# Ledger of designs, part 12: VHH binders against Uncharacterized protein F13C5.5

Target 1, 168 residues: Uncharacterized protein F13C5.5, of Caenorhabditis elegans (o76565)
Amino acid sequence: EICPMDKHAICNTGHLSCTCSVSQEDEAPVPEISCNALIARDLETGNFPVVSVEFDLNNSAEALEEFPEDAFRDKISSSLRVDEEDVIVLRTSCVGTDDTLTIQFVILKKDTNSSALPFAIEDLIDAESIATRMKAMGHLSQIANLDVDTIEYTEELVDLEFEPSNLE
Short names: E, the ipSAE of ESMFold2; O, the ipSAE of OpenDDE; V2, 0.75 times the mean of E and O plus 0.25 times the DockQ between their complexes.

## First folded at step 5 (VHH; framework vhh_h_nbbcii10_fgla)

Design m3 (from b6 with W56Y; at its last look DockQ between E and O 0.37; V2 from the best seeds 0.00; counts 0 for: pae E 5.2 > 2, unsure alone 64.5 < 65)
Fold by ESMFold2, look of step 5:
Structure m3 (fold): chain B 168 residues (1-168), chain A 128 residues (1-128)
Amino acid sequence: as target 1 above (168 residues)
Amino acid sequence: QVQLVESGGGLVQPGGSLRLSCAASGGSEYSYSSYALGWFRQAPGQGLEAVAAISYSGGSTYYADSVKGRFTISRDNSKNTLYLQMNSLRAEDTAVYYCAADSDLYTELPSSHNFDYWGQGTLVTVSS
C-alpha cells in the first residue's frame, strides 16, 4: 500500500500515547484516547493552530506499512534544534485513493510540564513561526525518506473520523 | 547567511533619547520572524551585558534591571527590523550596542551562549 492504511494509528508513545488517525468506521472503540485530548481546541470549530506537512507518495521508492514517526520526529527535532520529546504528533491522515500523507504536529515550549493536559496555545511554540522557519530551510525536501510537497501553518485540524470514545 | 546591521548610535546628553535599529539581510524574509532577537552592550573594560530580548513571536520580552522602564524593545517582522528605544539615558549606558539573533526556537531569555548571529556594533555615548 502506498499510504499507511491501518484502521487506526497511535502516536506519541508513552504517557502521551493517543489515536492520531482512524481510517475505518467500524473501529469502535479504538484502543487509545484521541489526540484531541492533548490540546485545548476551540470548542465550537475544533480548530487548533498546527504545522501541517503534506507528503507526495507517488515517487516513494517503497510502499509504506506505517508512518515512520520516529524518523519524522528525529528530523524535525534536529532541524529545529528542539528536544525530540517536545514534538507532538496530532494527526496522521491520508485519503484511501490519494497518494498524499498529511502530518500535523505541534512543539512544546521548553520546560512545559507534559502532564498538565490539555495543552493551550500558550504552552506551544508558535506554529506559524515553526512553519516559516521550515519553509526557509532548503534541506527539508525530504523528511523520513518521504518527499515533502507542502509545509503550511493552519488552524484547521484534519478531522479524526469516527472520533475515539474510549473516555466517553 | 543572515547578516545584522545596527544603526542609530551616536552622542547624546544625559536624559536624552536614542533609537537603535537592526536590519537583517542575506537570509530569507520568511526565516527572520523565526529568530529570537536581542540587544547586548559592552562598556569599556566590561564583558557583554544582555540589555533586552524579544521572542520570535514578539509575545515575550526581557529587560535587564538597569534599563527597565527606560528602554523598549520591539520588532517589525514585515520590515525585518529590530528596534531599541532608549529614553532617560545615563552616563552608565555608554557602550557599544550589538544586535543578535538566536537560531534556537526555545530561547526566550538572552544569553550570549545561545545567540549565533551578531551585528558589528554601534557606539552610544552619553556625555555632556
Scores: ipSAE 0.029, ipTM 0.412, lowest interface PAE 5.2, mean pLDDT 78
Fold by OpenDDE, look of step 5:
Structure m3 (fold): chain B 168 residues (1-168), chain A 128 residues (1-128)
Amino acid sequence: as target 1 above (168 residues)
Amino acid sequence: QVQLVESGGGLVQPGGSLRLSCAASGGSEYSYSSYALGWFRQAPGQGLEAVAAISYSGGSTYYADSVKGRFTISRDNSKNTLYLQMNSLRAEDTAVYYCAADSDLYTELPSSHNFDYWGQGTLVTVSS
């Protein structure tokens, strides 16, 4: 099953590849940079505006051992009519419950230079607007064969289990 | 298909206020909140210009420099209605005001070329 997460999770691809979940069960060093390195978070609170999707795994395919990120990004891309490469996943989390998976992501503006890290709020499509639009779309009750429980805007990123020192 | 209907236009003296409304209806796949909305205006003998725009949730807004500080755009998604509060009106604000809907998520600045649906317009006349 996807939850609990027993190993670190790597999100995104290419130069945006990053650790989006750190497992307490895995003592191995984090192989990739933290997804925190992709964004310019609030210096005081650590907050950053994101879209948060909560999946109910009780009704989802029990056969999945890992979050189907590619399928997720494809669905977001096609539904919102954005480029798949602009969909950036920042968190995958099972914190709090084994039957709930939380995905937090942002979408780059079309003119954003994806190599200019870290991304600032100005580089992203308004996350609150994205969440609002997603909730208004009746066909997003299931994403990547996972049942969607909630879609919300939040500025609170779920914590990595422990923040790695890998910033490069 | 989204239908937009403006209301609230009329004659007002300089320095006066008006509140425009735009009622949205229709749409087969997306609800009202799935569209960015904007106000445009066309003065006599002039081209169409963007006045203000607002994102899906209302979290982001745009204003033309000529109306900043005087006009306020807002939306009520529960009522499928767009508003434009116009204060301190000037003679140069005289125009037909149009509301428009944009389905493009990438759109940041209001451009008439990006908006898919338009209302019939409502006339605002500012005159002493």
Scores: ipSAE 0.189, ipTM 0.603, lowest interface PAE 2.1, mean pLDDT 88
ESMFold2 (binder alone), look of step 5: mean pLDDT 78; pTM 0.806

## First folded at step 7 (VHH)

Design a29 (from a28 with D30S S34D E112S; framework vhh_h_nbbcii10_fgla; at its last look DockQ between E and O 0.59; V2 from the best seeds 0.00; counts 0 for: pae E 7.6 > 2, unsure alone 62.9 < 65)
Fold by ESMFold2, look of step 7:
Order: C-alpha cells, then structure tokens, then sequence
Structure a29 (fold): chain B 168 residues (1-168), chain A 127 residues (1-127)
C-alpha cells in the first residue's frame, strides 16, 4: 500500500529531483536533497504557499506501493492547461496514517527559468487561485485513480522529518 | 460563446492619455474565473506583440518593457470589462490594440497562447 510509507520518497525529475518524504523505517541514506531546497520558504516559520490535496485511500481499488506521481502530474497539467514540467511536487506524506495521503505542490509561471533555484513566491502561480479552480472541477474528485478527499490552499508544509543540519 | 469587444481607441497627441475597454460576453469575469486576460497590439506591417496581461484573480500582471510605467492593465469583474490605461503616449504606440483571453492558469504574453480575440481598436498617436 502507499501508506504507511516504508521508504524515502523522491519527487520530480532532473535537476528538480528532491526528497519529498523521509521514512524512519527506511535504513538507506536519504538519496537526494530535500524539496525544501527548491523554494524560498519564510526563514522564521518555514511557511510557503502550496496546494494541498488529501486522498482517501480506503476506497482505492488498486494495490499500489508508491504514489503514482507521473499520473498525478499528467492529470493536474491537463486539467489546468499548464505544462507538466511546471508542476512541482514538494511533499508526499502519509503523516503517520495508513488511510490518508497528502500531496503538496506548486506550479511555475509560464517561462520561469527552472534553473534559478530557489523559487520565490512570485515565480509561482498563485496557489489560492489554483485551489479555487480545482475545487470547482467535478472531474478532480479522483486523480491518478485515487479518491480525492480535500483540495485546499495552505501555507503550512507537511513536516519533512529529515532536514540537513545546515539548512537551519 | 466567448466574445470580446474593444472600445476607446482614437487619435491622440503625443504625451496624451487614452483608456481602452474590452467588454466580454459568453463568460463572466469573477474571482472564480480562470481566464488569463491580455492586451496585444499590431502596428502596420508588423506582427502582434504583447502589451500587458493580468491573471483572472487580478494579482499577477505582466507589462512589456516598452510600456512599463506608462500603461496599467486592470479589470472590473462587476462590469465584465478589461481595461488598459495608457499614459504618456508616444508615436511608436500607434497600433491596432486587441484584447485577448485564454482559459488556462498562465498569465502569458505570447499571442499563440490565447484562444479568444477581439476585433481590435485603432490608437493613433500623432502630432
């Protein structure tokens, strides 16, 4: 099953690849830098505006061991008419549950230089606007064959349990 | 069916001001609208160029370098209208101005990204 997670999770591809979930059960070293490195979080709070999608895994008909990120990215990009490469996943977390998966993501503005890290808020499409549009879309009650429970704008990132010591 | 109609063009002296309007029908400009909105212009014998764009929420804007500080894009959702306030007009601003809309989330500035176009309104800046 996707939850609870027993391995570290890597999100995105290429130079944007980063650790989006750290599992205490996984004894392997954390394989990539944290997804925190992609974004210019508030230095005092760690906050950053994101879209948060919660999936209810109780009704999923598929036996999945990993979050199907590629299918998620494809559904988001086609539904919102944005490029797949502009959808950046920052968190994939079960938050210690076996029945709820939380995905947090942002979308780059058109023609943003994706090599100019970290991304500031002004580099990204307004997350509240994204969440508002997604809530109005009836066909997003299921994404990547997973049942969507909630779609919300938030500034509070789900905790990534491991962080390199020099980031603080 | 989406339709856009520009108005407010005309003849103006250099240094003058004009305010262009774009009335939309077939959809409503609202907080929940997902249309990106923009102004484009075409001088005689030239291609289309972006002038300004604004997100459907009104929070994200783009301006071409040639108009930055002189032009202001805005919208009034209660009137379903997009505006372009043009100040300190110059001869090189002479063009047919078009409003355009697209229903994706980008605040873009390439003409090929926009699905809906108005008929245009002529602005002539001349002594």
Amino acid sequence: as target 1 above (168 residues)
Amino acid sequence: QVQLVESGGGLVQPGGSLRLSCAASGFTFSYRSDYALGWFRQAPGQGLEAVAAISWSGGDTYYADSVKGRFTISRDNSKNTLYLQMNSLRAEDTAVYYCAADDDLYTGYEPSEYDYWGQGTLVTVSS
Scores: ipSAE 0.013, ipTM 0.354, lowest interface PAE 7.6, mean pLDDT 81
Fold by OpenDDE, look of step 7:
Structure a29 (fold): chain B 168 residues (1-168), chain A 127 residues (1-127)
Amino acid sequence: as target 1 above (168 residues)
Amino acid sequence: QVQLVESGGGLVQPGGSLRLSCAASGFTFSYRSDYALGWFRQAPGQGLEAVAAISWSGGDTYYADSVKGRFTISRDNSKNTLYLQMNSLRAEDTAVYYCAADDDLYTGYEPSEYDYWGQGTLVTVSS
């Protein structure tokens, strides 16, 4: 089962990889790059805009042992017609639940310099617009064989249940 | 089938104004639309160049340096029409203007990125 998560998960690949899911420190080491460090955060709140998708796992593919990130990114990139590499997953979380999975992600603008970390808000496609568009797309009721419960815009990242040092 | 039909071109004196329209069919201007929209132009003996573009959401706009401050791209979702308001027209603005649509979420500025094109409308700026 996807939830609860038994260990930290690393999302994305290459230099954009970061800790997306949570476990205890002894169970899974944390990579050096923080997901929070990928995006320039508000100086006061520490937040930044993301698209948040909540999945209902009760009727979803029970055979899945982990979040199908590749399938998720493929579906998002195909549906929104963006480059798959520009879909950046920042959080995968089951915090407080066994039957719900929350995915938070952003999409880079096409000409964004992927080496210029952290990305500024201006380097991202407007998350509120993306969320609105996704909600209007009827075929996104299911993503990667997971039932979509909600799609929303938010500026609050889901907290890690355990927050080991993940800063470079 | 996606179709784009430009109108509003004509002869105008330098310093004058003109408003181009692009009536779109085959898709709807909304957040549900998969299209970014743009205006391009081709002057006599010159290549096709981007004039202005607007993202699918309308949140992002692009203008060529040569038209910044003078041209405005907009759309009316209720009429499914794209507009180009051209003010302070100059002789060098003389060209055939084309409306184009891109089914990519990204706003493109290269002609090769756009999938659908209108027939064009001629704008002549001359004294």
Scores: ipSAE 0.071, ipTM 0.465, lowest interface PAE 2.4, mean pLDDT 83
ESMFold2 (binder alone), look of step 7: mean pLDDT 78; pTM 0.808

Design k10 (from k7 with G50S S52T; framework vhh_3k1k_2; at its last look DockQ between E and O 0.14; V2 from the best seeds 0.00; counts 0 for: pae E 7.7 > 2, placed apart)
Fold by OpenDDE, look of step 7:
Structure k10 (fold): chain B 168 residues (1-168), chain A 120 residues (1-120)
Amino acid sequence: as target 1 above (168 residues)
Amino acid sequence: QVQLVESGGALVQPGGSLRLSCAASGFTFSDYAMRWYRQAPGKEREWVASITWSGGDTSYEDSVKGRFTISRDDARNTVYLQMNSLKPEDTAVYYCAADSDLYEGYTDYWGQGTQVTVSS
């Protein structure tokens, strides 16, 4: 089963590869850089505008041992007609639950240089607009064979983990 | 029947201003991002400005940044292009476009265009 996660999840590919799963402090070491390194978060709150998708794993994920990220990104990119490589996953979280999975992601603007880290808000498609569009799409009740419970815009990021090395 | 009808095009002097409107009908306006394009004589159609759903984000081609402003009124199913500090090189037919995706390149619906001429 996807939740709880037995190990840190590595999100994205290539130079954007980063640790995006929530873990307990005693689950160290962190194998990759924090996905916090990919975005210019608020200096005071640590928040950043994202699209947040919550999945109900009951009756849909019994055969899956990990989040199907590629299928997720494919569905998002095809539905919104963006490049799959521009869909950046920042969080995968099961914290506090065994039957719910939260995915937080952003989408790069078409002309954004993916090597220009960290990404600022102006480098991304407006997350609120994305969430609004997704909610209006009746066919997004299921993504990557997972049942979608909620789609929302939020600036509150799920904590990656309690390890200081992965908080910055 | 889907329609996009542009209006507001005119002859103006350099440095002048115009406000273009595009009235949409026959589809759910709020489900589409809106764009403006322009085509000058003998040139290819080029993208000018975009506005996403709910007006959450706008973008512009480099040559019009700081001079043009795109906005939308979903209650009136209308998208606007405020054009200030107009230049002769802004002379073109301006087209309104509706797009259900987030990226430019594919357009679901096009208007017939409105002529903008900037000349002394």
Scores: ipSAE 0.143, ipTM 0.573, lowest interface PAE 1.9, mean pLDDT 88
Fold by ESMFold2, look of step 7:
Structure k10 (fold): chain B 168 residues (1-168), chain A 120 residues (1-120)
Amino acid sequence: as target 1 above (168 residues)
Amino acid sequence: QVQLVESGGALVQPGGSLRLSCAASGFTFSDYAMRWYRQAPGKEREWVASITWSGGDTSYEDSVKGRFTISRDDARNTVYLQMNSLKPEDTAVYYCAADSDLYEGYTDYWGQGTQVTVSS
């Protein structure tokens, strides 16, 4: 299994814990709310500005069973000199692919009250600025021992299979 | 247009205090680490103090620890350097700098400097 997810994946710890990928649920109960609940997405499109990192899994020494989120957040926070707790992962996805893992995240500004959900765009560090800085960093060609294929700014969140919009 | 404008440099007696200010415009101030550097005549520019964009971490060059304090006010887009117990060797042009922290030792923006002179 190249895809590092089973039935679903849970991202972020603490009060921001949420479901960041969904495949097929074989059992109940549902473990956590959608990560869509953390952000004030555009009501019509579901769009929200994020940093999108795509990993090329073709050269992985072993099948990846789970995304190494802690190592990812540690590398991002140390590289950008922000608090690790401010790095919020919204998506982990390889659904529909056999060799690519996509991670989408945002970073809270230092003044953001992390309990004031959902976060608006102005609560977050500018995602385009983050992506630009990361692209310039030579040591981010690999994160958490995974090969980085692309880093880009986008407003298009990858789809959650069983929650295609911010409305249930 | 990016601007960093330092102010507060003056002539002061040894043992005195000064507070330097650096007002920033033309970029998202809260996304940058802010740093102070200084350059004495005939010497290379040297790092003095740094503060992270979150404001949670500060660091200082050894000779100024305990005497200088860096702080930031994101509402005013301003970084400060409080300098106490000033000594003649603190005489220099002081520069503020904005650094995205993407590259060690690389500075994105520089101010034009403000002169600090410590003498009787």
Scores: ipSAE 0.014, ipTM 0.188, lowest interface PAE 7.7, mean pLDDT 79
ESMFold2 (binder alone), look of step 7: mean pLDDT 84; pTM 0.850

Design k7 (from k4 with R27F F107T; framework vhh_3k1k_2; at its last look DockQ between E and O 0.18; V2 from the best seeds 0.00; counts 0 for: pae E 3.9 > 2, placed apart)
Fold by ESMFold2, look of step 7:
Structure k7 (fold): chain B 168 residues (1-168), chain A 120 residues (1-120)
Amino acid sequence: as target 1 above (168 residues)
Amino acid sequence: QVQLVESGGALVQPGGSLRLSCAASGFTFSDYAMRWYRQAPGKEREWVAGISWSGGDTSYEDSVKGRFTISRDDARNTVYLQMNSLKPEDTAVYYCAADSDLYEGYTDYWGQGTQVTVSS
């Protein structure tokens, strides 16, 4: 599925239920099953603890047509010595500006039963610990050939624009 | 090639002290938590002490708490175990281990071990 943004076209592809945040009303609606269905987030606030990585696209040498999710997961997993399959991207946000990209992700504990959706906080490696470790590393100024601006722990998920749904 | 090399094991009398060292190579030492384990003959390997990647958090098995101290020197890629007030039940092969501290219960690298014997 295509989720264009001004200058940098970024979409999630493949069999993931995640979709881009939409900056304009005329873009395609969020799929019936979305990244929101992967996690048991707070129903009143929408909060869930994640690691948030913001990329600065101002100095990008090449326009993005889609987020290089596999390269991102590969770099995260190799840097943190976790299985690539356990790195779950929840948000790929192009909303706000066309010069930034925000990726929010979590990491499953080893041998978590991935058929038991949605994931609860206890199924995941502590996100604050992940963010702290990533910030202490001196070689994450670029991930997947994108310039990293910030890495932070947060509970504030980027909103999806069109009626997200959860598995029931 | 990753290596963890323990040293400092010896025969000592009860009440004595030893300092174990574990020199690491082949990986970015400062990114790893370090652990000490021990294994007495005919028994399962058991956790003894751990120190976080930053050195800010240490933890100990109850029977060694107050007697053993774990520390790390990232400039020398070395973790230490200071063992005081040694008892015969501390007799074991002591192993150094490294892990990412992200996957509970999984160890990335093991050393070969160093023998500590406390004779009554």
Scores: ipSAE 0.124, ipTM 0.471, lowest interface PAE 3.9, mean pLDDT 74
Fold by OpenDDE, look of step 7:
Structure k7 (fold): chain B 168 residues (1-168), chain A 120 residues (1-120)
Amino acid sequence: as target 1 above (168 residues)
Amino acid sequence: QVQLVESGGALVQPGGSLRLSCAASGFTFSDYAMRWYRQAPGKEREWVAGISWSGGDTSYEDSVKGRFTISRDDARNTVYLQMNSLKPEDTAVYYCAADSDLYEGYTDYWGQGTQVTVSS
């Protein structure tokens, strides 16, 4: 099962690969940088504007042991007609639930240098607009064969709980 | 020149049906996702329905789910909104919108709107 998520997960690929989920202390050190390192978060709250997708896992993904991120990114990119490489996953989380999975992601502007870390808000397509457009353009009831429960804009990032390296 | 022209708006009684059409011209229709919006007097424009480029995905505002159906005919460069079981609350000017990719903005083109009035 995808949830509960007791181990850390690695999100994205290439130079943007990062730890984006809860990790266990016995897995230390975490092999990847924190996804927090990818974005210029609020200095006080640690928040950052994202698109948040919540999946209902009750009737889907029974055979899945991990979040199908590639399929997710592919579906997002194809549905919104953006480059797949511009879809950056920042969080995968089952925190507080056994049957719900939350994915938080952002999309780079086309002219953004993907190597220019951390990404600032101005480097990204407006997350609220993305969320709205996903719904307005025929939002997906399923993404990567997972049932979509909600799509929303939020600035509240799900916590990464591990060593300080995952907190900053 | 780019045009989106809505039609089909009318005065109908509650429980009635209407079919709105939006005829597109001046751009490659099939390359755009299409949406319907509506704006009632004194209210903000609100999204009603959307259909993807391929037509494979549709979505609806909660208040119109089960009553409205969005569809598209790429051969005719037209998007439709079938509205059944109309309610007074559905009274508004209905607008058609075309969207390309996210890189070029939220909405590329808008129609002039068509008036739908639901009243006894």
Scores: ipSAE 0.165, ipTM 0.568, lowest interface PAE 2.3, mean pLDDT 88
ESMFold2 (binder alone), look of step 7: mean pLDDT 84; pTM 0.858

Design k8 (from k7 with A33Y; framework vhh_3k1k_2; at its last look DockQ between E and O 0.71; V2 from the best seeds 0.00; counts 0 for: pae E 5.0 > 2)
Fold by OpenDDE, look of step 7:
Structure k8 (fold): chain B 168 residues (1-168), chain A 120 residues (1-120)
Amino acid sequence: as target 1 above (168 residues)
Amino acid sequence: QVQLVESGGALVQPGGSLRLSCAASGFTFSDYYMRWYRQAPGKEREWVAGISWSGGDTSYEDSVKGRFTISRDDARNTVYLQMNSLKPEDTAVYYCAADSDLYEGYTDYWGQGTQVTVSS
């Protein structure tokens, strides 16, 4: 089962590869670079505008041990007609549940230099617009063979739990 | 010249049916995601239905699910909204919208709208 997570999750590929989920500190391997390093978060609140997708794992995820990130990114990119490499996953989380998975992601603008870290809001497609589009396109049903409960815009990032190196 | 022209709006009784059409011209219709919106008096414009470029994905506002059906004919550059079991609360001006990919913008083109009135 995908949840609960018993290890750190590495999200994305290449130079954007980062730790986007943290299990209990004593049960998790040493994390890689936090996905927090990819974005310019609010300095006071830690908030950052993202698209948040909640999945119901009760039925569709029985055979999956890990979040199918590639399939997720492929579905997002193909549906919204953006480059798959521009879909950046920032959080994967099962915190507080065994049957719910939350994915938070952003999409880079075409002209964004992917090496210019951290990404600012201006480097990204408007997350609220993305969420609205996804809802309008019927993405509320299933993504990557996982049942979707909700798609929403939020500025509240899920915490990376207890690993201090990923909290900064 | 880009145009979206809605048609089919009318006065109907509750429980009645209407089919709206939106004829597009001046752009490559098949390259656009198409949506219907509506705006009731004194209310904000709200999304009603959407259909993807290939027609593979359709979605609906909760209040119209099971009653409305969106479809498209790329050969005729037209998107449709079949509205069944109409209710008074469906009364609004209905707008057609064409959306490109997220890189180019959220909504590229809007129609002028067609009035739908549901009343006994």
Scores: ipSAE 0.037, ipTM 0.458, lowest interface PAE 2.9, mean pLDDT 87
Fold by ESMFold2, look of step 7:
Structure k8 (fold): chain B 168 residues (1-168), chain A 120 residues (1-120)
Amino acid sequence: as target 1 above (168 residues)
Amino acid sequence: QVQLVESGGALVQPGGSLRLSCAASGFTFSDYYMRWYRQAPGKEREWVAGISWSGGDTSYEDSVKGRFTISRDDARNTVYLQMNSLKPEDTAVYYCAADSDLYEGYTDYWGQGTQVTVSS
């Protein structure tokens, strides 16, 4: 498997740190809240508009044990001329795929209070606009030394099968 | 005030060449990612080519790769589209665009367009 995922993989830093990839285990879970807690998802569907980036790992010379989040955030922020701290990663997932890594993220609007959780859609830069711009940037064919396969706007978050209960 | 003004559109026979220009003013041109779009009659506007603010990275829609070349001259505040081996399906109004500040609600700056017609 090229993309093994830690149980309770953690994204972001500080008060935004959250579990962005989860599977069940009988040992003590990582004590972080789910990234679902960062966003005001639709009450009935769980949907939330995000940018979804799929990486093709077939050309990777190494097994990917840890997503290079800092390099990803840096490339996104510099390419889009946004502050690095405004880029919020919600999902890192290889579930159902050995050779594909999916990253889902949002970007805060300027001057959004990052402590006022959960973020509503209106607190975020329009995800469809972000995806449209990124698709037309040739230098984003590779991000963080990973080959980009697709960049899409979607409202369907990759599912978190089990959320850690130690954060209650 | 931001202005983008396209020029160079013309009627040309299949297999011919044209060079489009887009003169920019009202912003620091070297800081902007520049793009060309086109809109054929009855179709939606589609992306054609893009060039980074450094000029080092270019990208093209698949149907124009190898035929079109985007370039920029920061000293003249101008982006170019060299179009070779033109085909009737390249007939469209061509628009120059500059990426807006995403923090300002993502409203691109657009030119008025220049007509390219490829027919025998």
Scores: ipSAE 0.272, ipTM 0.569, lowest interface PAE 2.5, mean pLDDT 81
ESMFold2 (binder alone), look of step 7: mean pLDDT 84; pTM 0.853
ESMFold2, look of step 9: ipSAE 0.060; ipTM 0.417
ESMFold2 (binder alone), look of step 9: mean pLDDT 84; pTM 0.856
OpenDDE, look of step 9: ipSAE 0.028; ipTM 0.430
ESMFold2, look of step 10: ipSAE 0.026; ipTM 0.370
ESMFold2 (binder alone), look of step 10: mean pLDDT 84; pTM 0.855
OpenDDE, look of step 10: ipSAE 0.035; ipTM 0.386

